# VH-VL binders against Eukaryotic translation initiation factor 3 subunit M (eif3m), part 9

Target 1, 160 residues: Eukaryotic translation initiation factor 3 subunit M (eif3m), of Schizosaccharomyces pombe (q09722r188to347)
Amino acid sequence: DDEQSFAFLLEAVKMDNSTADEAVRELVQRAVNSPKYFFFDDIVTLPPVQQLEQSTLQLLGILSGGMTDDYVSWVAENHAHCQHQKFDEDAIARKMKLLTIASLATQAPNNTLSYGDVAKSLKIDENEVELWIIDVIRAGLVEGRMSQLTKTLSIHRSSY
Short names: E, the ipSAE of ESMFold2; O, the ipSAE of OpenDDE; V2, 0.75 times the mean of E and O plus 0.25 times the DockQ between their complexes.

## First folded at step 1 (VH-VL)

Design T6 (framework fv_telazorlimab)
Fold by ESMFold2-Fast, scan of step 1:
Structure T6 (fold): chain C 160 residues (1-160), chain A 123 residues (1-123), chain B 106 residues (1-106)
Amino acid sequence: as target 1 above (160 residues)
Amino acid sequence: QVTLKESGPALVKPTQTLTLTCSFSGFSLSTSGMGVGWIRQPPGKALEWIAHIYWDDDKYYNTALKTRLTISKDTSKNQVVLTMTNMDPVDTATYYCARIYRDFWSGYYFDYWGQGTLVTVSS
Amino acid sequence: EIVLTQSPATLSLSPGERATLSCRASQSVSYMHWYQQKPGQAPRPWIYDASNRATGIPARFSGSGSGTDYTLTISSLEPEDFAVYYCQQHSSYPLTFGQGTKVEIK
């Protein structure tokens, strides 16, 4: 079970500040590439992780902060680093879009988020918004109801 | 600290092209979430949105005017330029530039406005 | 395009009275804003996202509403409140403004 294996690795790194570099890099790689892991604040603060190179720490900072513009620039400038660390650039892009929606949802006035605002923030066509909202709900980051009539997401709960 | 000011001709003849410049200070269009828009108001009438441009060079135009409009920015000069072709007397209005901004706590809105510049279109 | 209809067109009241201004959208909107404009001046942001007061706006102003129906309320008019108020939606392009409600001294 990949998720169980990941949980064991995360706990091992949390308990042991002397964790080998290879294991720390594996933890970061698996967290970045996982379609189900979104809790980068838990990873960035770990002392072994803080000893990694600046490019990786910048990426983790972006993932913990939910900054879409910064990640686009980071990926463009760090393509070679992504290949070397075996980071999946498509996984990073997807994860940033979901975290951006979650961030918008936590801060949404009147617990309502418009499709137009999601489209603008993700830089996608408005007709693609519903699929991304379905994914963010499926990921457990947001609980809410979509209204196609009003083109809005009514938020009941958000995790970020 | 945030200021915007419109500049351009006060008088334009029918069929000519209008070029307006918005010069601003206290913020940068290199900052994510920032934008500058143009809004006009004919004498005694309501406000009408014309166009805006965002930090990432995304451009939006009022559909009714789109074929006549070009918006561009010079981030290093803190300027946004609006060009409108084929001017007509009905285009006589005060033209405002305004900053559009959103933090993640709010939707986008026009939070700082220039003083406006009156453009009269007549022969 | 989304059409915003403001009512009444003109509201004639005395200082101390309550003012209620309505803005109705032709279709549902999520982001509705209000601006105040005095003669010869640029509009000033007043209420954003239906209910949030902009910086420096007195507590006597409140906004409410959702969907298609939005309201700006002034609990007790002061002399400086007599102005034109415009609603504006930022949910769909093209961005649109209402025609304005003029609050004038009776």
Scores: ipSAE 0.000, ipTM 0.483, lowest interface PAE 16.4, mean pLDDT 84

Design T7 (framework fv_telazorlimab)
Fold by ESMFold2-Fast, scan of step 1:
Structure T7 (fold): chain C 160 residues (1-160), chain A 122 residues (1-122), chain B 106 residues (1-106)
Amino acid sequence: as target 1 above (160 residues)
Amino acid sequence: QVTLKESGPALVKPTQTLTLTCSFSGFSLSTHGMGVGWIRQPPGKALEWIAHIYWNDDKYYNTALKTRLTISKDTSKNQVVLTMTNMDPVDTATYYCAHLKTYEFSGYFDYWGQGTLVTVSS
Amino acid sequence: EIVLTQSPATLSLSPGERATLSCRASSSVSYMHWYQQKPGQAPRPWIYAASNRATGIPARFSGSGSGTDYTLTISSLEPEDFAVYYCQQRSSYPLTFGQGTKVEIK
């Protein structure tokens, strides 16, 4: 079980602050590339992770609280690093869009997020917003109800 | 400009609990990557790291002291509080709070408070 | 825990002389930082991640090293450079500091 294997690796790294470099890099690669792992706050402060090079630490910082634009800027300067570390640039870009929506939902006035605000933040066409909202709900990051009439997401819960 | 300032009692009796507050400006612990640590220095001796807390409420303690330590934050007040139980004369030191960032290394302290001297005596 | 040993404990030198300060770790470290402290003052960040000067630090200061052996060098001492210098590792918890090297006037 992939998820169980990842959880085991995470606990091993948490318990041993001198964990081997290979295991730490595998943990980071799996977390970064996983379509199911969104809570980077759990790993970014771990001592073995904090020993990694600055480019990887910058990426983890973006994943733990940045927005899509932060990633776009970072990846433009770090394509070679992604290739070397086996980071999936497209998987990360998708994850950043989901995290950006979750962040916007958490900050949304009156627990209401407009399609226009999502489109602006993700730099996409408004007609693509519903697909991204479906994905963020499916990922478990936001619970809410969409209204095509008002072009809004009514937020019941956000876990960011 | 980042500034930090320690406050708390100057004199503590043996076995009492010490509570120190770090008040800061120029950054927020709601900002991703930000943290605040505590470091102490007994008179004429080296620096000793005590604990730190990050924006996400992750806490790290010096293993030798951890049973006596609690670190917490009040993000809305820009404050971090350190509590240390069962004070002993050997805990006499100047206590500093300092800023650190996750992305720029967890242990690099780039801005420091002035320090507050805590004397433990009867 | 990682123990940091600084040598020498004291350097007695005159302005214009070169100072070389050593920091040796009991096991390999990923990052070594240096702080300057003057009497009655808080420590100031000086060199971070072995070789990077903190903001405002003069070019006469340089850091080098990797693994277990790190060095802080002052190419030509100025009067304001007489202080205690501490190294600090960021490889493992607990975070640890060296015992300091005091650079004092002869």
Scores: ipSAE 0.007, ipTM 0.581, lowest interface PAE 11.0, mean pLDDT 87

Design T8 (framework fv_telazorlimab)
Fold by ESMFold2-Fast, scan of step 1:
Structure T8 (fold): chain C 160 residues (1-160), chain A 120 residues (1-120), chain B 106 residues (1-106)
Amino acid sequence: as target 1 above (160 residues)
Amino acid sequence: QVTLKESGPALVKPTQTLTLTCSFSGFSLSTSGVGVGWIRQPPGKALEWIAHIYWNDDKYYNTALKTRLTISKDTSKNQVVLTMTNMDPVDTATYYCTRSGYYRGWFAYWGQGTLVTVSS
Amino acid sequence: EIVLTQSPATLSLSPGERATLSCRASSSISYMHWYQQKPGQAPRPWIYDASNRATGIPARFSGSGSGTDYTLTISSLEPEDFAVYYCQQYSSSPLTFGQGTKVEIK
């Protein structure tokens, strides 16, 4: 429902380049905080969004193609901005881990991604990798098969 | 079972206001994420989206028609009402009431349609 | 406004033949949906998000495509498949439909 409401807000902003600042900010806030929204290319290119302050545009750029480390660096300098804009730093951090796995999956040689590579990129223990892979599959970002024996993810599709 | 049924005048004179009512069953417009709206089809022509209203009273209008349109809901009666002002012969069309699906831009359920003819 | 162009406008075929219907968008789109309409009837939801069949739609129907180019395929036409098919995009408002492809008996 929240997802459908968000989709309609996005449609409204796309329809009207003169959309009020308040509506644009609500769109961005809901997108970055949502555990279900991952496709920021749709948002960053909108003319009303492009008129927002540089800090928000940097965050949207990171969400559109960056990695977890890019977010960690950005948030360290932007805690006050997150508070003011009501951005959920922990929700965004989680989202960046999922997006990082999706990015690694699309670039994986022979459509195979090792647990070790995921652990290194996310800076987590290898024992946690399967849980994150389950979440990225559940989110619809990657389709594939895990093998505990070889500690690899065989990628069938990335609908990212 | 989801059902939608359009009602309103079959004939409208130029410059008059059209009022169409969509009566539905099998779902509630108090259910989060649900939207109901209108799509029209002039004889022999393509479909044209008009307007949609959602459970939270969010309203969306085709920008080409926006100044002429009002959409409202009565959740307790399971009804959505569309008003279009200043009718013209080019507005002659079959008007369909639709319920949105839970996927982006998908119209999962349609009424039978009601033909509105605009002539003097 | 995103314009959807369907081709051919009319496709004349016999039962048992394969039908391939094209829908091209004037710019890249996020979602493409398809509807079937028979004379005197409301459009029926048919395929959503390019390739997913709606409930009850026969397996002989398949959709594919991405970006600006989308296709609806009927592997072997049945008599009940002769109808007009409309594509519809969702990426930006207003929501727009193609002009339709009429699949008719030869």
Scores: ipSAE 0.000, ipTM 0.455, lowest interface PAE 19.0, mean pLDDT 85

Design T9 (framework fv_telazorlimab)
Fold by ESMFold2-Fast, scan of step 1:
Structure T9 (fold): chain C 160 residues (1-160), chain A 122 residues (1-122), chain B 106 residues (1-106)
Amino acid sequence: as target 1 above (160 residues)
Amino acid sequence: QVTLKESGPALVKPTQTLTLTCSFSGFSLSTYGVGVGWIRQPPGKALEWIAHIFWDDDKYYNTALKTRLTISKDTSKNQVVLTMTNMDPVDTATYYCARAPYRHGYSAFDIWGQGTLVTVSS
Amino acid sequence: EIVLTQSPATLSLSPGERATLSCRASSSVGYMHWYQQKPGQAPRPWIYDASNRATGIPARFSGSGSGTDYTLTISSLEPEDFAVYYCQQWSSYPYTFGQGTKVEIK
């Protein structure tokens, strides 16, 4: 079971600061590529993870608190690194869009996000915004109500 | 004209595997945002959500039942199939399938099948 | 999992009376739906997202609430309204239903 084996690997790295480099790299690769793993604060602070090269640590920093634009800038200079580490650039780009919406929701004035604000932050057409909001709600990162009349998302809860 | 209909065995012996098919018309599981779920109701008891499958093949299961459940879809046949292993008399219930389209950021079970009673006994 | 508790379990009322049905969640939910079920029938969607009537549902039905406390109100009971009503949360997996409130004729 992929998620069970990932959980075992994560626990092993958390429990042992001397975990082998290969296992640490496998943990990071599986986490960044997973369509279901969004909470990178636990991973980035692990001592074995902190011993990895700067390019990987930069990516984990972006996943733990950055925005889509940060990833776009990083990946432009790190295509070779992604190939060598088996990082899925498209999977990470999708994850960054979801995390950006979650971050915007957490910071939203009056707990409301306009479709225009989301579109601007994700650099997408406003007509795509509802689909991305549906995905972020489905991922459990944001709980809220969309209004097509007002073109807004009212936030009840955010998990970011 | 959206309809869903459950089919499968009416009687199952303890320890056997149950397979139920939801056949539907009037919508497609290739449409973005659409999903189909299974809900059961033991005689005289409350409704219990079992499993859900979305247009993109994402699958979700009731945590208590997860190890016994498999849900799959055949988009070309307009069918969703639920399999539950190791049946027990406590699993006796009417099993429903229902459509859940995204509606302005949420989903709700908006159209239900008629239900099929599955009795588990020796 | 989020547990939904409906109260009362049974309401015995006469036509013309007001019915108030409660649904309390063990933790905050963003989306609460209501379903009506009559004997021998599948549940029917009734109220979406706390307060939005499903298509064809009479105006005497209203829903309200947020967070952990939700209410379904029938302003004046008609004979066809005697049924079981279930609340259901769509906030987190597993999705859960309340145990139901049976509205029965006195």
Scores: ipSAE 0.000, ipTM 0.501, lowest interface PAE 15.6, mean pLDDT 86

## First folded at step 2 (VH-VL; framework fv_sutimlimab)

Design S4b (from S4 with heavy chain T31D; at its last look DockQ between E and O 0.03; V2 from the best seeds 0.00; counts 0 for: pae E 14.5 > 2, placed apart)
Fold by ESMFold2, look of step 2:
Structure S4b (fold): chain C 160 residues (1-160), chain A 119 residues (1-119), chain B 109 residues (1-109)
Amino acid sequence: as target 1 above (160 residues)
Amino acid sequence: EVQLVESGGGLVKPGGSLRLSCAASGFTFSDYGMSWVRQAPGKGLEWVATISYSGGSTYYLDSVKGRFTISRDNSKNTLYLQMNSLRAEDTALYYCARGYSYGRYFDYWGQGTLVTVSS
Amino acid sequence: QIVLTQSPATLSLSPGERATMSCTASQSVSSSYLHWYQQKPGKAPKLWIYDASSLESGVPSRFSGSGSGTDYTLTISSLQPEDFATYYCQQRSNWPPYTFGQGTKLEIK
């Protein structure tokens, strides 16, 4: 079971900061590639993870608190690193869009996030925004109600 | 171009010691786990030892535990195998191998250094 | 420790023929941790197939790998002269130790 083995690996690295390098690298690879894992503060702060390459640490920092354009800039200089580490650039790009919406939702004034602000931050057409918001809600990162008439997301809560 | 060059093999009597070295180039050595794999003359492949990218973890074939020590110097891009209390059954060609994808498989190999243990 | 048994020990065929060789594990192994190496006489082994079915860069498309659980297969659809070599399977479904099969020698008839 891949899901169960990931959970065991994460717990092993959390409990023992002398965890084998191979396990630490496997944890990071699986976390960045996973469509289900979003909480990179829990990974980037682990002592054995801090011993990894600077390019990997930069990516983990972007995943823990950056925006889509931070990733776009980083990946443009790090294609070879991603190929070498088996980081799935497309999976990470999708994850960054979801995390960006979650970050915007957490910071949204009056708990209201406009589709225009989402489109600008993700660098997508406004017509695509509703599909991305559905995905961020399905991922459990945001709870809220969409309105096509006002083109806004009313935020009930943000888990990110 | 990835290069792994082993050295330090030779003829030694039972109970003796040898230190093998593997000089690495063409990649960031400190990013990879490294292993020794041996092949007795006319026989198949046998994994001997593995060391993590930082040197923090080491693993050994049961028959060599306590006699062999794998180590690395990341500042010199060099992998080592200290072999003590050598036995006739340790006679083999010893390969240095790079562990791609966290030691899942060995994607680059050196040409090996021959260790002969004979009275 | 997982024992890998390769069959046949020696496979004698002519160029143009289809070659099939097996690797059987003593207990189930994840296909993500089952790999194949090619070794020619006097040369180091080369990674050939990884994760049971993925061809390493530069490996001709006439090679294929398949299998799951305990039973894995390497197939060459039409043998070329350069394909005659010894092939080893290898597993590491847990952290070390890694194990290799004893090899299948593919030789010219």
Scores: ipSAE 0.006, ipTM 0.484, lowest interface PAE 14.5, mean pLDDT 86
Fold by OpenDDE, look of step 2:
Formats: sequence, structure tokens, C-alpha cells
Structure S4b (fold): chain C 160 residues (1-160), chain A 119 residues (1-119), chain B 109 residues (1-109)
Amino acid sequence: as target 1 above (160 residues)
Amino acid sequence: EVQLVESGGGLVKPGGSLRLSCAASGFTFSDYGMSWVRQAPGKGLEWVATISYSGGSTYYLDSVKGRFTISRDNSKNTLYLQMNSLRAEDTALYYCARGYSYGRYFDYWGQGTLVTVSS
Amino acid sequence: QIVLTQSPATLSLSPGERATMSCTASQSVSSSYLHWYQQKPGKAPKLWIYDASSLESGVPSRFSGSGSGTDYTLTISSLQPEDFATYYCQQRSNWPPYTFGQGTKLEIK
């Protein structure tokens, strides 16, 4: 089971600062490529992870608190690194969009996130926003109520 | 293993219509932009259309604009190409191709489905 | 629209020889957006070189890509029988259209 093996790997790295470099790299690879993993604060702060190359640390930092534009800028300069590390650029891009919306939700005034703001941040058409909102909710990153009438998301809970 | 399988090709008269399908497997289909690339018999490769991962954005070769429609159903892991008002010059093997890294290049291709437009 | 011109159209060589083919762009193209594909008769194209010089997984080390700006090159240091195919260069900026070169057919002499 991939999920279980990932969990074990994560625990291993958390428990042992002398974890082999290969195991750490595998953890990072699986985490960044996983469509289900979103909490990179748990990974980026791990001492063994901090020993990785700067490009990887930059990515993890972006995944921990950055926005879509940050990733776009990073990946533009790190294609070779992604290939070498077997990072799935498109999977990460999708993840970043979800995380971006989650971030916006957390910062939204009066717990109301406009589709327009999402569209602007993701640089997409407003008519595409609803699909992404649904995905963010499905991912468990945000709880809220969508309104097609007002083109807003009423946020009940947002996990960074 | 990534796999793309095209279908729907065949013989059609000029002015006719045809709908191509591409079944994708072995990867998260909804994470990638997809494209159709065609190759006329004995000729080179020609990009036809691209659709974003979400399906919200589509792009077309100028000569097919207004006639071809690219679409996708992410729930079915399927890419489509609706071809209307077909012309003889549309005769080609049509490949389904996965875009990687925001579609910078096509890292996986199907084996193609043949479309022949002839009177 | 960027036009890619490949040269030569046909390259006839023998196994063991060095092969060099060019892809010239009508305007400057970033290396991140210049790629090569290999296609054998009756088969689908395969990604061969991406980002101008990076070999796709499974591509032998005898292949190499180089270039910048408007001029790119694919080189095979010592031709093997399985290398005879048609090679296409392709470019894509941030947005479509995607364009291919007309191809270089590498055939056995």
C-alpha cells in the first residue's frame, strides 16, 4: 500500500535524523507528487530534509506557503532538476493551485472568497474557478458553501 | 504505465463529421493538458489542438478553428476531438499526446487513429 | 508564429558514422521550449530530447542535443541500425501554437 509506505517513510525520517539520503529523497518525491499530500510544513522542517539541495528546499518552501506564481517562477528555472528528481511538474502545478486557493481562503475578508480573486491569483478564467473550488473542498483543504449567484465561497474552515 | 489509445477514425466524405476519442490510463489524467497531433500520409507532424488539464482552455490550429472542437471528460479519462466540415486536407493519422510541464513537450503519444476524407 | 526548418531533409549514412542534423527557428526560442522526437515508419513519435539537450529516459548516450537562440542541433556520435528514423524538432512558447520542423529522415546508405 502506497499510502502506508509513505506514512512509514515519513515517520522514519521524523524519528531518525541520520536517515539515509535516498530515503529522504524518496519521501520528498512521493510527497510532492502525491495528489493527497498537502502539509509540507511537516516535511520542510525535518533536519534530514534540510540537507537537500537548495532547489528542492525552494520547492518545499513554495509548497509550504507559496502561491501558484511562485511555483511557476521556480519551475521555469528548474526543469532539469525536476527531471532528475522525478518531480511531476504538472501534478505539482495542480497541487499548487489547490494550495493557493486554500491560502486565499484563509486570508479572505469576512470568510468570503470571491471567484474573481481566485481567478486572478490562478490566472484562469472565472468560469473555471468553480471546478477548482470543488477540488479544494474535496481535498479537504477548505470547508464552505459555494454560491454561483454571488460568485463567492463562504468559508467555514480553511486549512493552510 | 502511461497509455493512450485513440479511436474513432475512419472514412468520411468531404463535409462530413467524425468524433475521435483517446482513452488515457496509467496517470492522473486531470493533471495534464492533452493535445491532438496529426500526420498526413507520408508527411510530417502537425499540431491540431490542445486542451488544458481542467478543460477550461482550448487552442487550435488556425485551419481547423471553427470546425474542430477539443474536449475532455476527466471522469472518464478520455480526450475527444469533434471534427466537423471535414476536408480532404484533414486526412491524417491523428495522435493523442500528453503534454508535460505545462505542455512544453509531448512525452507520451498514442498509436494514432486514421481519418480519411475522400469523396 | 515561429517556423522551424530542419536540415537536411534527408540524411543518408552508414552504421558507425556520425550524424548531425539542424533545426533552425525563424526567431529565437528558449532551450526550454525546443525538443526532438524520433519516429520510425509505422510507429508513433517518441520524445527523444527535451529542453534542447536533455535525453529522454531510455535514449542512448550516443545522442546529444545542443544549441541556443535560433540554431539547434541533434547529433548521433556513432550510428546504430536502430537509429535510422525520422527526427522532428518542435517548439512551444508559453502558449500555443505548437510547431514542428518538417523532419530529417535519417536513412541507411
Scores: ipSAE 0.007, ipTM 0.608, lowest interface PAE 9.5, mean pLDDT 92
ESMFold2 (binder alone), look of step 2: mean pLDDT 91; pTM 0.925

Design S4c (from S4 with heavy chain S57R; at its last look DockQ between E and O 0.03; V2 from the best seeds 0.00; counts 0 for: pae E 15.7 > 2, placed apart)
Fold by OpenDDE, look of step 2:
Structure S4c (fold): chain C 160 residues (1-160), chain A 119 residues (1-119), chain B 109 residues (1-109)
Amino acid sequence: as target 1 above (160 residues)
Amino acid sequence: EVQLVESGGGLVKPGGSLRLSCAASGFTFSTYGMSWVRQAPGKGLEWVATISYSGGRTYYLDSVKGRFTISRDNSKNTLYLQMNSLRAEDTALYYCARGYSYGRYFDYWGQGTLVTVSS
Amino acid sequence: QIVLTQSPATLSLSPGERATMSCTASQSVSSSYLHWYQQKPGKAPKLWIYDASSLESGVPSRFSGSGSGTDYTLTISSLQPEDFATYYCQQRSNWPPYTFGQGTKLEIK
C-alpha cells in the first residue's frame, strides 16, 4: 500500500546518499502532500534531500520548524515552484495549521493551551478552533482533553 | 570560525529572574536552530530549550515550561533565554548550542554562563 | 520520553588500552538521532560522533561508534592521554525532550 511504499522509499533514501534525484523528489512530494506525515526532521536531515533546490529546502524547513505564517509567506512567492513540484498548497496549509497547534501545545505553560492563542496563531475565529483541536488530536500530534467551558486544551503530551 | 558567547549569568534569589544572551558569529545564524543546554555543578547535561531557525517554533523541558522563554533576534545574531520564577534546581552552567541540520545534533557550543539560584 | 542509560558510569583504564562504553535507549532510536559528545573538566562539550558512527571533524580515527535500535557503543581502540574525559550520548527524536545519557567518565587508572 501507499504507506508501505513510502516507508520503503524513505529507507532507500536513508541507506544511499547517492539516491537518484527522482526518488528523492518523489519522497519529498509524497511526504509534503501526505495528510498523515508530519515529522519532517526525518526527511530534511537526509543528505540527498539537502541537494534539492533552495525553495524546496525552505519549505521542508518550514514544515520542520516553522509556523503557519512562515508558510503563508513562503507560498506567496513560490506558487510556480509548487506547481512544478506538484506540491499541494492546500494540503500543506492544513498540515501547517496542525503543526502550528502542536507547536503551541508543546510550549504551552502548565500544559494548558488556550483556544484564544490558537485562534490568534492560525488567524481564525475562536469558534473554529475546536475543530482544529480535534483534528490535531486525531492526527496523533497531541494528546489532551478539551474543555469547552474554559476554552482550553489540557495537554497530556505532544508526541510522535 | 563559528563562535557562540553566552552572557547574563549571575547570582539570583529564588523566584527571581534572569536573562541570558548568546552572541553568534561565523555562520548564517538565521538558518540554524539554536538551543540552551544546562549542566548543574558536578552533574550531566540537560537540554533546556530549542528554537527553530525562524523563531516560529519553540520547545522546552517540562520543568521550565511557563517559566523560561527562548527567543532570538536574527538581525542581531543573538539567542536569548528569559528565566523567570527561578528555582534552586535551575542552578547550572547554561550553554548555548547550535543545532546542525535543523537541530539534529549540537555541533557547536559556547563556553557557558553560570546561573546560581540561592537564598 | 526516551531515556538514555550509559554504562559504565566510570571507566578506569590506562593509556594504550581499549575503551568500550555503552548507551542504551529505553526505546528504539534511529542512528540518525544518536550522537556522542566529549567533555573535559572545565570545558564545554564537543560533538564527537554523530549519526551513531560518523566522526566529527578533528576526531581521531581511534574513535568509533556503532549500534542500532536501543543499543549503541563508543569505542576507543587505543587510549591516549587526551582521551580521558566524560562522554555523553544524546538522542534527538522528532519531539522533545532531547535527552542526554548520564555520562561515562573515562579516567586514568
Scores: ipSAE 0.016, ipTM 0.613, lowest interface PAE 6.3, mean pLDDT 91
Fold by ESMFold2, look of step 2:
Structure S4c (fold): chain C 160 residues (1-160), chain A 119 residues (1-119), chain B 109 residues (1-109)
Amino acid sequence: as target 1 above (160 residues)
Amino acid sequence: EVQLVESGGGLVKPGGSLRLSCAASGFTFSTYGMSWVRQAPGKGLEWVATISYSGGRTYYLDSVKGRFTISRDNSKNTLYLQMNSLRAEDTALYYCARGYSYGRYFDYWGQGTLVTVSS
Amino acid sequence: QIVLTQSPATLSLSPGERATMSCTASQSVSSSYLHWYQQKPGKAPKLWIYDASSLESGVPSRFSGSGSGTDYTLTISSLQPEDFATYYCQQRSNWPPYTFGQGTKLEIK
């Protein structure tokens, strides 16, 4: 299956620092474009990955610990790089929004994340926030309970 | 040295079957997508089929879908094309080609194996 | 569904001349998806130019590629005898299918 072939490729690159350049680039492209892959620390730290272009390393760093604003700034200067590397800019934008919510949830005081803080961080209208929170919960990155009345997310667990 | 060597071509009657092989050497075969591209005598290039590096994804030209099956054996470094229900229009020199940069283009080609379909 | 149309079908020139051939796509294509191959009679195609303008290793600097959107060009600044061949453009966006142009045969006048 596609998920199993991705897992095989990831483990092969992890175990062999001399992995062929094409395989390393395939790993990065698949990870970046995948709607199901979120844990980029595993990839950005790999020695063969560290030999890739600076723009690719910047993107992987943003995916590893950045926020939506970092991606928006990066992509504005890197459309041609994304076209060349076959990075799906829209798939990455969605992934960055989910990872941003997960990061906010991890740091939320009193385990309560306001819809207003989410809207500001994602640069979206507050009325769109619940749809994104549903998506981040479905992705398994956050567990919690929404309240439209108080416009907050009460956090039970964050995995990011 | 990267090498791709096709075999299995020949003369076959319409409706018949043929299996092409491509032996790969000089690179890590299991990390590259592979394709078959054909060229009818005196004509241009036509893509036929592509298989992902693991074999998990396959893609076909519409006119061959359901008749041709692309496959690979990564333990033998070999790409295959099973061709069934052959038609005169399938007559061509069949190349195997290695995909590069996530398969956007083909950086290495074999010499081709000729398939002739005639009554 | 993208169709690539190459022009002219045959280009007859003498050594030393400048050769220009075009590849026109039926809809806009990123330059990162447009590539060129050289094929001599009885030989397999060889990758020649990738990403519209990048020369493959071993390709002489007299070759250049350019273009964007629907219009792409391969140029040879001063033809050498070994440059007479058929040239194909090719595209693939995110996934198959791949599309080739019908070819431009560059031949001696």
Scores: ipSAE 0.006, ipTM 0.480, lowest interface PAE 15.7, mean pLDDT 86
ESMFold2 (binder alone), look of step 2: mean pLDDT 91; pTM 0.931

